# VH-VL binders against Probable inactive ribonuclease-like protein 13 (RNASE13), part 24

Target 1, 136 residues: Probable inactive ribonuclease-like protein 13 (RNASE13), of Homo sapiens (Human) (q5gan3)
Amino acid sequence: MDIKMQIGSRNFYTLSIDYPRVNYPKGFRGYCNGLMSYMRGKMQNSDCPKIHYVIHAPWKAIQKFCKYSDSFCENYNEYCTLTQDSLPITVCSLSHQQPPTSCYYNSTLTNQKLYLLCSRKYEADPIGIAGLYSGI
Below, E stands for the ipSAE of ESMFold2; O stands for the ipSAE of OpenDDE; V2 stands for 0.75 times the mean of E and O plus 0.25 times the DockQ between their complexes.

## First folded at step 20 (VH-VL; framework fv_romlusevimab)

Design x2 (from n6 with heavy chain D103N; at its last fold request DockQ between E and O 0.71; V2 from the best seeds 0.68)
Fold by ESMFold2, look of step 20:
Structure x2 (fold): chain C 136 residues (1-136), chain A 124 residues (1-124), chain B 108 residues (1-108)
Amino acid sequence: as target 1 above (136 residues)
Amino acid sequence: QVQLVQSGSELKKPGASVKVSCKASGYTFTDYAMNWVRQAPGQGLEWMGWINTHTGKPTYAQGFTGRFVFSLDTSVSTASLQISSLKAEDTAVYYCARSSYLNYWNYYHGMDVWGQGTTVTVSS
Amino acid sequence: SYVLTQPPSVSVAPGKTARITCGGNNIGSDYVHWYQQKPGQAPVLVIYRDSNRPSGIPERFSGSNSGNTATLTISGVEAGDEADYYCQVWDSSSDHYVFGGGTKLTVL
C-alpha cells in the first residue's frame, strides 16, 4: 500500500486553490458543500473530511512561500513555513448537525496566516496546510 | 510480508538498563513513523511517543522525557527503545507499532502493524 | 492532557450488537482509531479514521464519531470478538497520540 498516493502539489493546486474565488448564487448549498462534494468524488474517498482550507491567492504567490521554507514539521515529515502575510482563506468545517450518511459543511471566510506544508522533493511546491496561526 | 519483530523478553534488576529492538521488514522503513507503546500488567495501552524514521528525531509523551530513548538504525530497518535506571514500575510489555505520518489529505491510518511485544520484568 | 473515557466493560449476547463508546470533548472533530486486543496478543487495528475498516476486518465492525462521542459497533457478535477494545486519537494541541482506558467486551 502507498499511503502517499494522494500527497502532492497536483491535489493541493486543484482542490485548495481557488483564485479568483468562485461566486455561487445565494440559495445554492453554499461554497463548501459544493467544493467538498467535488473533492470527495475526485479523491475517491467516502470519508467526511473534518476540515479543508481553500486559499484565494494566485498559485505562484503561494509557491513563493515554500521556496524559502526554513522549518521541518516532524509530524508530517515535510518542510513547513508560516506565511509572513495573512491570506484570504475559506475554512470548510464539518457541521455538527450532519446527518449520519451525508457531509455538510460550514463555510467561513477569513484572512489568516497559515502553516504551509512544502514538499521535501525538488520543487518544494506547496502540498498542504498544517494549520492556521493562533487566532483562527 | 509487512511485519515488526521485537527482541526477546528481559529480566532485569533495578538500576540496570535494557534495550528493546524492533526490526521491520516488507515495507520501506522510512515511509512510516515508529511508535512505542507500554502496557503494564493488567493495564491499558499507553503511548510513549514516536520517532521520525526519516530524520531520526524522537517525540516523547509526557512522563517519558527522561529515562527512555528512542533510536534507529535505518541500514537494518531497526528501531530501538532504551530504558535506563530501571525501576519496578517499568515492568510491562513494550510494543513497537508503525503508523503513517500526518498528512493534509487525511489519508493516514492508525497503528496498523504491531510487533509481538517484549516483556521487561524488573525484580530484585 | 486530553482524556478519552471508555466504559470499563460491556456485555452482549451472541448474535446481538455491541456498542463501545469513547467520550471526549469535541471528539467529533478528531479522527478516531479503534484497536482490538485479545489476551496475550498485540493489539490489532479494527477501525481507522472513525469508520474505515482495514483489509481483513469483517463488515460487522463499524464506527462512527460525532459531537462528544465515538462509537465502535460490532453487529452479530461472536465469541471470538471477546477482547479489550481501545479508542485512540491524535491530539493536535499536544502533538501526542492518546489511548482510551479500554473496554472489556464479554460475550455471554
Scores: ipSAE 0.562, ipTM 0.840, lowest interface PAE 1.2, mean pLDDT 87
Fold by OpenDDE, fold request of step 21:
Structure x2 (fold): chain C 136 residues (1-136), chain A 124 residues (1-124), chain B 108 residues (1-108)
Amino acid sequence: as target 1 above (136 residues)
Amino acid sequence: QVQLVQSGSELKKPGASVKVSCKASGYTFTDYAMNWVRQAPGQGLEWMGWINTHTGKPTYAQGFTGRFVFSLDTSVSTASLQISSLKAEDTAVYYCARSSYLNYWNYYHGMDVWGQGTTVTVSS
Amino acid sequence: SYVLTQPPSVSVAPGKTARITCGGNNIGSDYVHWYQQKPGQAPVLVIYRDSNRPSGIPERFSGSNSGNTATLTISGVEAGDEADYYCQVWDSSSDHYVFGGGTKLTVL
């Protein structure tokens, strides 16, 4: 695995994997607000993303889906695969009402199949989430 | 130093074919998608589609299927647009423009580098 | 299909503030990009992802996006700002870039 792939996987793990699901202090006004505050602190010059997904499953349980990628997501220029199982996720969506100096989010906890981005076609690591599966 | 340089103006007759080239320099060609944008005289910008510079897979916008073909020559960092069976309504300036692929934030950054445009005139 | 609506033209006096709107259904949930096209030139990206300026773009240019309207704001308008301005969105439902119809900014 090259440096780029390693960095991508590390960033994905840091930013989008939370297992077990953490409880932030009362002052953070919700899970996503706490999470995004942490992310903004780590990435000082980052904008407020409009949407962010967090998976609440063991890393190894997620990695297995990237053992083989059956598709290529052209928009991402990365291999991608649909998870065979639904995973518990938190969807953080940017609120339309924003305070002057903060980014506030709505939090939605759900179970869904995911389109995962994988670092390569075979024996890869997850590097992102392309989206949620809209089917049954 | 990052730039896209397109081929020169073309004058064609109806039914003919034209190939517009777009040479990239100053950056890694395969790190960005290449878009094609059409602008008819006095009209607005119209997205024709894009090509993945890594895989070579083209995506065509509605209305730009069939006669329009995106291609690559990665050895010379060049993207090309071929239009066959030219019609008068194909008269326009054609732009190539690079755009980043989506990242883990699902960010698009727009088309940050444009070619100078290629005028294609179709006339009897 | 995704449709972006811009006013055909906007006029502003030098030194004043110009506002160009881009309307779309729930456009606030999408990232909007803005392009400037001067006569006889290729478009130039002036705002990306609602409110970010590329290097070399003056601070006079700013952007916002909420609800059904994105806005490009140009403060302290100069004669050189006279151009056509286009908004753009990536339509994830169709995987297409969509341009607005463009707005001609005239500096009086």
Scores: ipSAE 0.846, ipTM 0.931, lowest interface PAE 0.5, mean pLDDT 93
ESMFold2 (binder alone), look of step 20: mean pLDDT 91; pTM 0.938
OpenDDE, look of step 20: ipSAE 0.752; ipTM 0.901
ESMFold2, fold request of step 21: ipSAE 0.484, 0.499, 0.498; ipTM 0.823, 0.824, 0.826
ESMFold2 (binder alone), fold request of step 21: mean pLDDT 92, 91, 92; pTM 0.940, 0.942, 0.944
OpenDDE, fold request of step 21: ipSAE 0.834, 0.787; ipTM 0.928, 0.918

Design x3 (from x2 with heavy chain N106H; at its last look DockQ between E and O 0.03; V2 from the best seeds 0.00; counts 0 for: pae E 10.1 > 2, placed apart)
Fold by ESMFold2, look of step 20:
Structure x3 (fold): chain C 136 residues (1-136), chain A 124 residues (1-124), chain B 108 residues (1-108)
Amino acid sequence: as target 1 above (136 residues)
Amino acid sequence: QVQLVQSGSELKKPGASVKVSCKASGYTFTDYAMNWVRQAPGQGLEWMGWINTHTGKPTYAQGFTGRFVFSLDTSVSTASLQISSLKAEDTAVYYCARSSYLNYWHYYHGMDVWGQGTTVTVSS
Amino acid sequence: SYVLTQPPSVSVAPGKTARITCGGNNIGSDYVHWYQQKPGQAPVLVIYRDSNRPSGIPERFSGSNSGNTATLTISGVEAGDEADYYCQVWDSSSDHYVFGGGTKLTVL
């Protein structure tokens, strides 16, 4: 396994997969604020990303979508695929009701198809999410 | 005051069983995962696994998938480790330790509270 | 199975700085936790998520983690810092916590 692929798969698994979805108790700041704080700290990112997606499905099911990734996504320099099925997803979006520098996120649970980024190396493991399907 | 209080030390013969209890106080028991850690005499720390206090589902490390059973009694905020068919090699100090999973990565906060340890001695 | 490598012992003079290393393949991509264990006592968390101190841990304790090495740094070492120190990560490939083998800090 290529060290870059290992790093990409590890980060994607740890930051974008949460199955079964964790239930937070009353008084916690919400699902996304913990996640986005961890992401910024681990990735050493000082900016507040506008959006992040978390998939609530088994890793092996997600891996299977990349086995059929026939498209090359030039913007990302990686192969990609639209998931065949809708998946339960939490959308973490930067709140408009707070100053952007607060890094405060809203959490929205939805069920949609999404675009996966798949490694160019062997195994074709998922390494990222390009976005949600906006079509019919 | 947040604390984990374990049951007292045990002297056992080979082939017997033992149950180590770990009673939590000062926090909401089901908000934290419970880990079990073994330390044989003169040796380092060895993670045995953890139990999800919301669901009761245990996860065992390799080498602990047989004679070792994690369980809960959430009505009294207690986690338990049962070891059956004791062997001399089971002689060790056994710790319970909580780790937060309020973040979806239960490893995010480390094991911040530990029990005092329970010494299990197995001799014939 | 993922292995964390620590030196078996480190000696440091009082008032000096101790550095305890924890080696692992690409450990910089994981969060590292550090524990202090004094003889006959339970471990105590001294650093979590690479560089954060729990309440009650002196500012003399600090941590870093990049590349293949995490480091626990104790400045102004005191006799009371004599203990075994363990690093820990979560290994996502096995879904297991992994402890390093431990480092005995001696203050001479």
Scores: ipSAE 0.007, ipTM 0.539, lowest interface PAE 10.1, mean pLDDT 82
Fold by OpenDDE, look of step 20:
Structure x3 (fold): chain C 136 residues (1-136), chain A 124 residues (1-124), chain B 108 residues (1-108)
Amino acid sequence: as target 1 above (136 residues)
Amino acid sequence: QVQLVQSGSELKKPGASVKVSCKASGYTFTDYAMNWVRQAPGQGLEWMGWINTHTGKPTYAQGFTGRFVFSLDTSVSTASLQISSLKAEDTAVYYCARSSYLNYWHYYHGMDVWGQGTTVTVSS
Amino acid sequence: SYVLTQPPSVSVAPGKTARITCGGNNIGSDYVHWYQQKPGQAPVLVIYRDSNRPSGIPERFSGSNSGNTATLTISGVEAGDEADYYCQVWDSSSDHYVFGGGTKLTVL
């Protein structure tokens, strides 16, 4: 795996993995807002991403899903796999109303399977999330 | 099944305006950025800029500010390019092309789907 | 401004291997995309991020990128491969996509 893709995987880890999940007081709505502000700063992008997923599991537990990918996500032109296990996930969804200089998000904690994007077909690292599994 | 369909050829006089449309189908319109590329007759490809299909924020390349305006109609999955005060040198084929937002970089996969192009001819 | 340099033309016999180069200062540190454009048609992405093939692109197409040169390689060239090929880079300093000048591949 080339160094550029390794950087991509590291960025994925930094931005989409939080284990153990940071806990905030009940009712605090700043988890996604804080995370996404950090993300936007790192990416040097002022735009507000529509949705962001944060996985709350050990990296090794997530990485194993990319050992072999027998599927290909056409829309992403990347190898992908459906996780066999449900994972605790925080979904950061962009609010409908946005202030001019900030990105406001709603946070939803769930436990679902997800479509993981892998850096290659074999012995790969996770590089992204295509979406959550909506089935049983 | 994923495709971009652009509006038809345009013949305009100098000083007039033109609006080229690009309709997306087969995918979620707002999940991919939209780029615009110009190609003058017998010349190479020239990137004009891109528009965030979710926020509607346009970014214009150098040389394409002022007379060029990117816009969206998300209700019909359509991106548009408007050129005002047309000049003879604006004669070209204009392409729309989508790019993914993977890892929040709209340039990560390149431009994987292109419209068929719209020929704009500016002549007296 | 970032400049990508391509040879204006490359000629190759059928069945042979064509190599199209794209030169740029430290281009190896950037992701390079390649596009094929046949006469009267829209460009088609044939390689993204240096060496990845989109769905539907034959394995004959490959790419590499290191140092100051990115290369598009087409093995077993066919008559249908005759086209213009463009390299492309995202210039982070200017936040611009930059195209090479294009290379006309002629199949002899």
Scores: ipSAE 0.482, ipTM 0.880, lowest interface PAE 1.5, mean pLDDT 92
ESMFold2 (binder alone), look of step 20: mean pLDDT 91; pTM 0.936

Design x4 (from n6 with heavy chain L102I; at its last read DockQ between E and O 0.75; V2 from the best seeds 0.73)
Fold by ESMFold2, last read:
Structure x4 (fold): chain C 136 residues (1-136), chain A 124 residues (1-124), chain B 108 residues (1-108)
Amino acid sequence: as target 1 above (136 residues)
Amino acid sequence: QVQLVQSGSELKKPGASVKVSCKASGYTFTDYAMNWVRQAPGQGLEWMGWINTHTGKPTYAQGFTGRFVFSLDTSVSTASLQISSLKAEDTAVYYCARSSYIDYWNYYHGMDVWGQGTTVTVSS
Amino acid sequence: SYVLTQPPSVSVAPGKTARITCGGNNIGSDYVHWYQQKPGQAPVLVIYRDSNRPSGIPERFSGSNSGNTATLTISGVEAGDEADYYCQVWDSSSDHYVFGGGTKLTVL
């Protein structure tokens, strides 16, 4: 209900925002393996998500993008917006070199515009990331 | 308790129209997308498209953009498929099936609840 | 990814293991769903998101998905498992669901 949408914004902040970006000097584990293990444990998710995005920008700046959302993302059933500027983002993708059940992730740091999902029920707060802008 | 109940089977002549209804119960109708799936006799499942039950916006698979129209009546939790200018090749079982919208984990969900199917026969 | 290929039929002896494949380019990056359809009945979801079982589906049904192949595995096959089986993905590039052509499982 309405309380679930508040929880959705809290989950998004906890799971998808890391600012300033934590620097993990662990060679073979990498940024995403540490982060995804923490996230899955905290949220008690037994599956290995195939992709996850982490934004390295202040929460207030991210909230601002949703204040002017002008689109509806039908397959998510939520409002959405393309960010006006590129943001520093880590893309965590499930490794093809390991069995999927191992939950090993590749980390890719990039700078791209992204599609934010904005709550249709509460204050237009960000609640998720639909993907990155391809620019084609 | 979650249930999709479709309208009864129909026998039609070429050139006629048919409307297949799909009434949902036991859940919040607008929280799930509604899909339409066709199965011609002896053939496999063919996705026709879906309709966003919040906005009413349909999406049609390639080959279903013409004579096929999805619609809603949210006041009675009902999705409908209208087929106009019926052809013999439209003879099939038509299913409605719900699916979750893509969630926070970016999970792409399957169709967890199906209607019983409506047979549309076009002959003579 | 866009076109899903299934064998038209698979035959297996009672008590043995059936494996039904679903081929697609890089299908391991998609979430694969599996449906069972018995004659005259609506399809029933038996595996979702590669390997998860809905409530009420026996533990002998399992799924895997890696590389270019997803597999539905039915151990200890029974006569009641005779059905058509379909794999399915959501293709995000086209915003379309895609079904495989179906596999008829025969228990001999």
Scores: ipSAE 0.594, ipTM 0.848, lowest interface PAE 1.3, mean pLDDT 87
Fold by OpenDDE, last read:
Structure x4 (fold): chain C 136 residues (1-136), chain A 124 residues (1-124), chain B 108 residues (1-108)
Amino acid sequence: as target 1 above (136 residues)
Amino acid sequence: QVQLVQSGSELKKPGASVKVSCKASGYTFTDYAMNWVRQAPGQGLEWMGWINTHTGKPTYAQGFTGRFVFSLDTSVSTASLQISSLKAEDTAVYYCARSSYIDYWNYYHGMDVWGQGTTVTVSS
Amino acid sequence: SYVLTQPPSVSVAPGKTARITCGGNNIGSDYVHWYQQKPGQAPVLVIYRDSNRPSGIPERFSGSNSGNTATLTISGVEAGDEADYYCQVWDSSSDHYVFGGGTKLTVL
C-alpha cells in the first residue's frame, strides 16, 4: 500500500472509529461536540463540517468489507462497497444553532449499513464513509 | 497558471455533429472532475453532467442523454463534448469547468476554474 | 427534484449592500456555491461552501446559509459588481449539480 493510502486509512481510523464507544449519560450532547472539536484541531480545519460519521466496531470487523469492492464511487474517485452488515454508528450533524466560537452538533446513534470507501479494489483498507444505506 | 482553454465557435446545420474541446493546463488533469455547462442565449446556467478524469466514466444530467457524449484524451489533458444530431435548440454557449472530487470531510466543491466558453450555433 | 429559487433581479445603489437569496428546501444542510457572470464572460466562482472566498475575490463578498435560504452579500457595491449571480448545490439524492435561475444585480 502506498503512502497516500496509508495516510488515508490512518486518518479514517483516527477520525471515524470509536470502539468501544465512549459512554455518556443519556441526553448528553457532548459526544459529537467533543469529537468534532478534536477532529478539527487534529486536522487543522477551521470550518464546521456539516456531517461526520463515527463507527463503533472493531477495526478488523470493518476491514473485512474492503476485501473486495464491487463498486466505484465516482464522486469520491475511490472504490466503495456497501457493508453486508449493519454497523453501530453515530451521525454528527451540524446544528442550526451555532455559538460564536465553536461548532455545535446533533448526535444520532443508529445501526445501519454503510457505503464504505476502500483504498483499492482488492484487499484494501477503509478510508472513508460515502453515506448511509437508505434501504431496509 | 491554471486554465481551461476551449475550442472556437461552431456554426452547424441541423442534423450535423459538433465536438467541443477543453484543454487543461497548470494543474494535474486527473485530480479534478470535468463538468459541462450549457447556457442558451439569454438563459441561465444548466449543468449537463461531468466526467471522471481518472476513470473516464461520464455522468449525464437528465435531458442530456443520448446525443451528448463526454470523452477524454488524458495524454493531452483534454476533455471533449460531442453533440450529434444537432437541433436548433442546441444553440448555446458551452462551458467546461473543473471541480474537486469529494474529500474525507465530505466537502462538495464548486467549479473553481472555467473555460472561456464555446458558442455553438445551429441554423439551417 | 431539487429546485433553487433566486429573485430574478436585485437593484442597489453604489456603496450600499446587496443581498441575493437562494431558496431551497433545507438548503442549510447543503454546501452552496455562488458564481458571478458578467456579460459576455464565463462564470467566476465568488463563494464556495457557503461562506468561503476564493483567492482574488474581494472581502466585500460574503456568504451565509441556514434553514431554507442561502444568501450572497456584497457590501460596498461597486459599478463593476453589476452581473448575473447564480447559486449552486450538489443534490446528493440525484447526483446532480443544480443551479439557481440566476439574479441580475443592477447597480443604480
Scores: ipSAE 0.863, ipTM 0.939, lowest interface PAE 0.5, mean pLDDT 94
ESMFold2, look of step 20: ipSAE 0.496; ipTM 0.811
ESMFold2 (binder alone), look of step 20: mean pLDDT 91; pTM 0.938
OpenDDE, look of step 20: ipSAE 0.675; ipTM 0.889
ESMFold2, fold request of step 21: ipSAE 0.564, 0.558, 0.536; ipTM 0.843, 0.836, 0.808
ESMFold2 (binder alone), fold request of step 21: mean pLDDT 91, 91, 91; pTM 0.941, 0.937, 0.942
OpenDDE, fold request of step 21: ipSAE 0.858, 0.829, 0.856; ipTM 0.937, 0.929, 0.936
ESMFold2, last read: ipSAE 0.591, 0.543; ipTM 0.844, 0.814
ESMFold2 (binder alone), last read: mean pLDDT 91, 91, 91; pTM 0.942, 0.941, 0.942
OpenDDE, last read: ipSAE 0.859, 0.851; ipTM 0.937, 0.935

Design x5 (from x1 with heavy chain H109E; at its last look DockQ between E and O 0.04; V2 from the best seeds 0.00; counts 0 for: pae O 9.3 > 2, placed apart)
Fold by OpenDDE, look of step 20:
Structure x5 (fold): chain C 136 residues (1-136), chain A 124 residues (1-124), chain B 108 residues (1-108)
Amino acid sequence: as target 1 above (136 residues)
Amino acid sequence: QVQLVQSGSELKKPGASVKVSCKASGYTFTDYAMNWVRQAPGQGLEWMGWINTHTGKPTYAQGFTGRFVFSLDTSVSTASLQISSLKAEDTAVYYCARSSYLDYWHYYEGMDVWGQGTTVTVSS
Amino acid sequence: SYVLTQPPSVSVAPGKTARITCGGNNIGSDYVHWYQQKPGQAPVLVIYRDSNRPSGIPERFSGSNSGNTATLTISGVEAGDEADYYCQVWDSSSDHYVFGGGTKLTVL
């Protein structure tokens, strides 16, 4: 595994895995805002990403889906696979209303299959999420 | 192609110092962490610690602090282990072994490449 | 400190299946690596992260890990498989690699 893929896997774990899901008081809207703020700091990127996915499952449970990838996602230049199981996921979507110096996000908790990006074709590690399965 | 080549056997007296070298080839030296493992005669494997080949920061396992020093010479892709104030119980085979470089996840894929080992004998 | 427990020895006839266990408290929650060491040689990684084979390792070698036991399975054992086998885990509480005591596999 090359250094780029290793970094990718590490970053994915750090930025996209939260297990168990951190609980905040009801009505708290800071989950995605806090997470995305941390993400931007970690990635040294001041831009506001449009969307970010957080998976609330054990790493091993997610990793097993990258045991074999029979697809290649050209847009990402990575192997990819559809998870066979639905996973609890928080979707952080950029709000249309933005303050001048911050990124505000809406938080949606859902349970869906997703397209994982895998570090290689066989016995790989997850390195990203291409999107959620819409059922179509 | 990818290999670690260690320095030759050493015979030392108690109180002396020894430096074991481990030269990497066939891969980017700084892309992998370097571990050191000790094996006393007839005994099992014992992890001594590891060194970050990018930052040069060493981390020593319990029992291997003080007299043991990990170092690097990145210009020649070489990691080194120095043992000072040698004791009879330091008699063992010492291995260098690389592991995946994932910062704090350096243990993720185990030690996939090993040196051939260096026998250090400490005798009066 | 984390302790990994292996049987001191395992014997198997040629062509049969050898199973070497590695016990640890809730070891199933950790990734286990396995090493083969033949006399006078350096260890060789044969399984990493519970069940993955490095390139060059025969499919006869497999691994599993659940509960309190990790297992290295060698099917169709050959004379050349006679060696010491070590399990290994990273103990996050101490930030140490921990080796099992090793298991001597004898091919009868």
Scores: ipSAE 0.008, ipTM 0.638, lowest interface PAE 9.3, mean pLDDT 89
Fold by ESMFold2, look of step 20:
Structure x5 (fold): chain C 136 residues (1-136), chain A 124 residues (1-124), chain B 108 residues (1-108)
Amino acid sequence: as target 1 above (136 residues)
Amino acid sequence: QVQLVQSGSELKKPGASVKVSCKASGYTFTDYAMNWVRQAPGQGLEWMGWINTHTGKPTYAQGFTGRFVFSLDTSVSTASLQISSLKAEDTAVYYCARSSYLDYWHYYEGMDVWGQGTTVTVSS
Amino acid sequence: SYVLTQPPSVSVAPGKTARITCGGNNIGSDYVHWYQQKPGQAPVLVIYRDSNRPSGIPERFSGSNSGNTATLTISGVEAGDEADYYCQVWDSSSDHYVFGGGTKLTVL
């Protein structure tokens, strides 16, 4: 059904694309803690998500990667593609050395290729990130 | 209601084959993966693997890559487990259980609906 | 291969709190699911993603997961809670589900 995919695409754009990357003031609890607090509120989710990726590139550029999906990601039940270029990405990871009820996140800014999840339905629009490229 | 209804229990001889069916109702069959779980008498739960209900591609756990075959008939929302060359050690209850696929949070929601179980007994 | 370790049994008096542990190296980095199985019955999901309850599961069932230990907690234990309890993770390195060995909860 279109409803789940439509929500997923809107959430992906809202929660995983931040271009140009916003700069929070120094006294603010850091990029990922602010962003993840917003996401948890929007998703009405009492969990602390274990990991989240944010891409710092224009949406239109990201959309183009999905037009040439090169495999199917069985675990996600969606098409996926490896981006042709490295992208600036913030990795928000839940700190396991902090009290879990605090939802404290570490922020890592990196440039990497990644696997995009591409919708089976909406012109292959990006709907998520399966992971980062682990090169050899 | 969301339900998984399995075929009836089977008594088989060593060397025979058995096919356990699992019919889904009350939800969109292809939105969830179908898992198979074995439980030998007096033992714990053992994940055998799963099948992607959209593509039909199975994934088998270690130890289940030979005589065990997962299949689908999506026209009747049914998943099947076939066990060939049955051995006495295959005596167990076999469950089907649905699970979500990973979402963009990279998590599964566990196996939220289970079939009632099918007992397969292999004896001479 | 990733192994989940559960105590074989736990006993608790009616009305008290039962705690069932599931040990694994850095299990706090994974989402843990919990199942209840009564004799002759299929398992029932009672906690998913560490601490969420499916519809129909009483709020006296709760879960936590940090470090090397996930815990299923049942407050106000009733005789009807007697069952085997299994923890489970999705192991992302193998793309496999893994079950713990199970814990028999006895209500004295």
Scores: ipSAE 0.453, ipTM 0.806, lowest interface PAE 1.8, mean pLDDT 86
ESMFold2 (binder alone), look of step 20: mean pLDDT 91; pTM 0.941

